# VH-VL binders against Large ribosomal subunit protein uL3c (RPL3): the designs that were tried, part 44

Target 1, 266 residues: Large ribosomal subunit protein uL3c (RPL3), of Bigelowiella natans (Pedinomonas minutissima) (Chlorarachnion sp. (q7xyp4)
Amino acid sequence: AAAARASSSALVALPGGRMIEVPHMTKDYRDVKVCSRQRKWEIREHMRDPIKMGLMGTKAGMTTYYDDEGIAHPVTVIALEAGNVVTQVKTKETDGYDAVQLAYKETRDRTIPWPERQHLRKHGNVKAMKHLKEFKIADVSEFTPGQQLKAEELFEVGDLVDVSGTSSGKGFQGSIRRWGMKRGPMSHGSKSHRQHGSIGCSATPSRVYKGLKMAGRMGNERKTVKKLPVMMVNDEEKYIVVRGSVPGKKGTIVELRPTKIVGKHC
Key: E = the ipSAE of ESMFold2; O = the ipSAE of OpenDDE; V2 = 0.75 times the mean of E and O plus 0.25 times the DockQ between their complexes.

## First folded at step 28 (VH-VL; framework fv_zigakibart)

Design d6 (from j1 with heavy chain Y50W K59Y Q65K; at its last look DockQ between E and O 0.67; V2 from the best seeds 0.00; counts 0 for: pae E 6.3 > 2)
Fold by OpenDDE, look of step 28:
Structure d6 (fold): chain C 266 residues (1-266), chain A 120 residues (1-120), chain B 107 residues (1-107)
Amino acid sequence: as target 1 above (266 residues)
Amino acid sequence: QVQLVQSGAEVKKPGASVKVSCKASGYTFTNYYMHWVRQAPGQGLEWMGWINPRTGKTYYNEKFKGKATMTSDTSASTAYMELSSLRSDDTAVYYCAREGWFYDYYFDSWGQGTTVTVSS
Amino acid sequence: DIVMTQSPSTLSASVGDRVTITCKASQSIYSWVAWYQQKPGKAPKLLISKASSLESGVPSRFSGSGSGTEFTLTISSLQPDDFATYFCQQYDKRPYTFGQGTKLEIK
């Protein structure tokens, strides 16, 4: 009798100090497609209809989710703060491309420049928001300025999303950490254990080529993790849970976009 | 100015059904969830549920599941609530209320209320 | 369900008085509380959101405070127009629930 280990509810702190308990997923787990792993997950029927729109969120943290089989899954909780309001709808006719602009994270009026404030006021009388992002979508007809987007309306458990954000800054790093270079010999009189080594030749080209991998700043760049399955959506408690890690530290802003599914399997 | 105008008072017999309307004006109807709240005579307020006018998606308080049906007509900017199998305890003033901004489930605008009386 | 216990049920006061109404939640709801004013035969009117945020057009004599489980609505100087029933509401969890109400009467 495999003792059903009481699923330790993982507590995660949301922005503002709110604590959430991530519940166990029972029945819907089998419908979550995980790309690139040995287990082929069935795509839910609703995956036939592509997710039409993305959202912004705040990385709240990571925790472990245990499924009914006792398998541990690393998950990221993304908090939904005030925002995700449509501020502008761009069309091919007006702007040359189709996109929906969202505003995210409420702020004070004095913290945003006057032109931006006027933009928000003009388009649906939206409160002052700290972040504006555009989401390119195929059909913008369903969106209007001033519209509040909710996660439960856009995402379902099992949907695949691309999560974008700014990766954690790691400062100035050596070539080993930054680029995965190998160490030199540790014995036999070696003095180059963690040194970069040769950076070029003297005569030709008599310079260091641009783009040569060297020590330098690592992180603090835009990164996207693709094809993450949505594990939970909860508008009541204002969070989304995705499987895997997302870019950035706790408290950083992330963008959830619908995954472009290419092919039959992913 | 945001206005919610509800249908007039209704008197029904037990077992009957009633449909209350709420016409919205002064804002984009599909941009806000519409909630329904009831108030029995001399009692407090009870939240019944919400409808997303854009998608038609609904959420009901468990207490009102099977009793209340919420619908909307976007062309008319009108929300509807139908109460079925009316009982004496369904006698109340029913309000439509617009949801506030974001995920803030407070109500910034209210209809004038519709009195539904169930009497034998 | 989260129970909102409002006190007192009835409050008698005079014009100019400082009045305080309290709402206690059965569990922590952070700052997700709204306050409404209802006059006889009228719909409730939103006064305060997020426990302390005064709505546009509401007189400054109204104020809200509290976090967690205890919330208060304060009227600094009662005016004749303030005699009504007041309700608190939580919107932390579904179903959204209201307090029983506080009837503010003239002393």
Scores: ipSAE 0.340, ipTM 0.758, lowest interface PAE 2.3, mean pLDDT 85
Fold by ESMFold2, look of step 28:
Structure d6 (fold): chain C 266 residues (1-266), chain A 120 residues (1-120), chain B 107 residues (1-107)
Amino acid sequence: as target 1 above (266 residues)
Amino acid sequence: QVQLVQSGAEVKKPGASVKVSCKASGYTFTNYYMHWVRQAPGQGLEWMGWINPRTGKTYYNEKFKGKATMTSDTSASTAYMELSSLRSDDTAVYYCAREGWFYDYYFDSWGQGTTVTVSS
Amino acid sequence: DIVMTQSPSTLSASVGDRVTITCKASQSIYSWVAWYQQKPGKAPKLLISKASSLESGVPSRFSGSGSGTEFTLTISSLQPDDFATYFCQQYDKRPYTFGQGTKLEIK
């Protein structure tokens, strides 16, 4: 009967082996009417949300969820490993800006340099952690060193979040894949179907202009995917589910931040 | 050193109410949920619920919903549980307990217990 | 509600004995089990969390194992101070529930 309760297409394994079910999708908040520049400025000034606190997590996997109408909705499960503990709280008075530093993913003392380990002891007596990241937020007064942040207190189903992480590496890529440049001629006996075309002026001194779109590495950069709806938050089972894809492979550490700007009616 | 000190034993009549206190020290009170667990005489342990002292949010085991009311005073680092409409079945030892580390709801520190006796 | 069933209910043993207490859950709770020791008239004391993680200050003769639905607490060499009642607890899903207890008595 426990197997009958779980669907194979809905299950994702978290670190440590717990399997979770995919939540029902909620409404998408991303539909926003385009307004004039002056009207947008007025709306943004009066309606801008204060920057709120976020969390770190580990990409656990992706799956699909079929709604009542049979439409597939891709979702990403983000595991909450041991961590998300406040270390240093920075203020304008102490550091010149307002921020909260989080420690994420518990590790052994052996893996952490002595100065970093002492930093963690000084700021909340935090256990050894693999990752430290700052979150610049509007109001740091609610946060205390040593505080463990809980996702259910920061996010609710239907909230929009921005998820940041390192994208998967794709190696060196030609200009066509990276920049969407037009392919060379195929029907005129040309051998250069994917080779980059002329990139500069023919003159002395001959050189390549900076800023030209050329072949280069693709991926393996920090990326943010914006306005992803939170589909489920569960601190007991230690996961968050967002609609869509997030940067990186399974196991990538990601940062979840509340979306800053949400348009309202013009 | 984490320490949870509860109020003293209480003897009450049926129909009365009682408020048990739990004063916390040795840690930042608002960083951990406080749980309440009861143990009737000669019986096992029953989890009653938790309070988040930072927000005042509570969660009650359905068995105790309407019977127990949990509150906290962050300035005094003290959690409270009030039991209403006491019956003889409410005779038990009531413990406060602090939740564990990293979203885990095991109880790493316990108060000494408060005996509540309901007798005519 | 997840039912936690301990076995045995009472266990008689001598100092130096190896003792094993078993706890069975009515459904999979993965590794989210804690073990407590309770002496008469005192509050429970945490021994083990996450099925096998020993709490700081607990003697190394205590150990835990298991996953899924079956879990064990083992005392490798029983000492005089170990005679008490032992409880398992699941913390996978609300309401968090305890086993009925195992009383460890002097033979």
Scores: ipSAE 0.178, ipTM 0.619, lowest interface PAE 6.3, mean pLDDT 78
ESMFold2 (binder alone), look of step 28: mean pLDDT 93; pTM 0.949

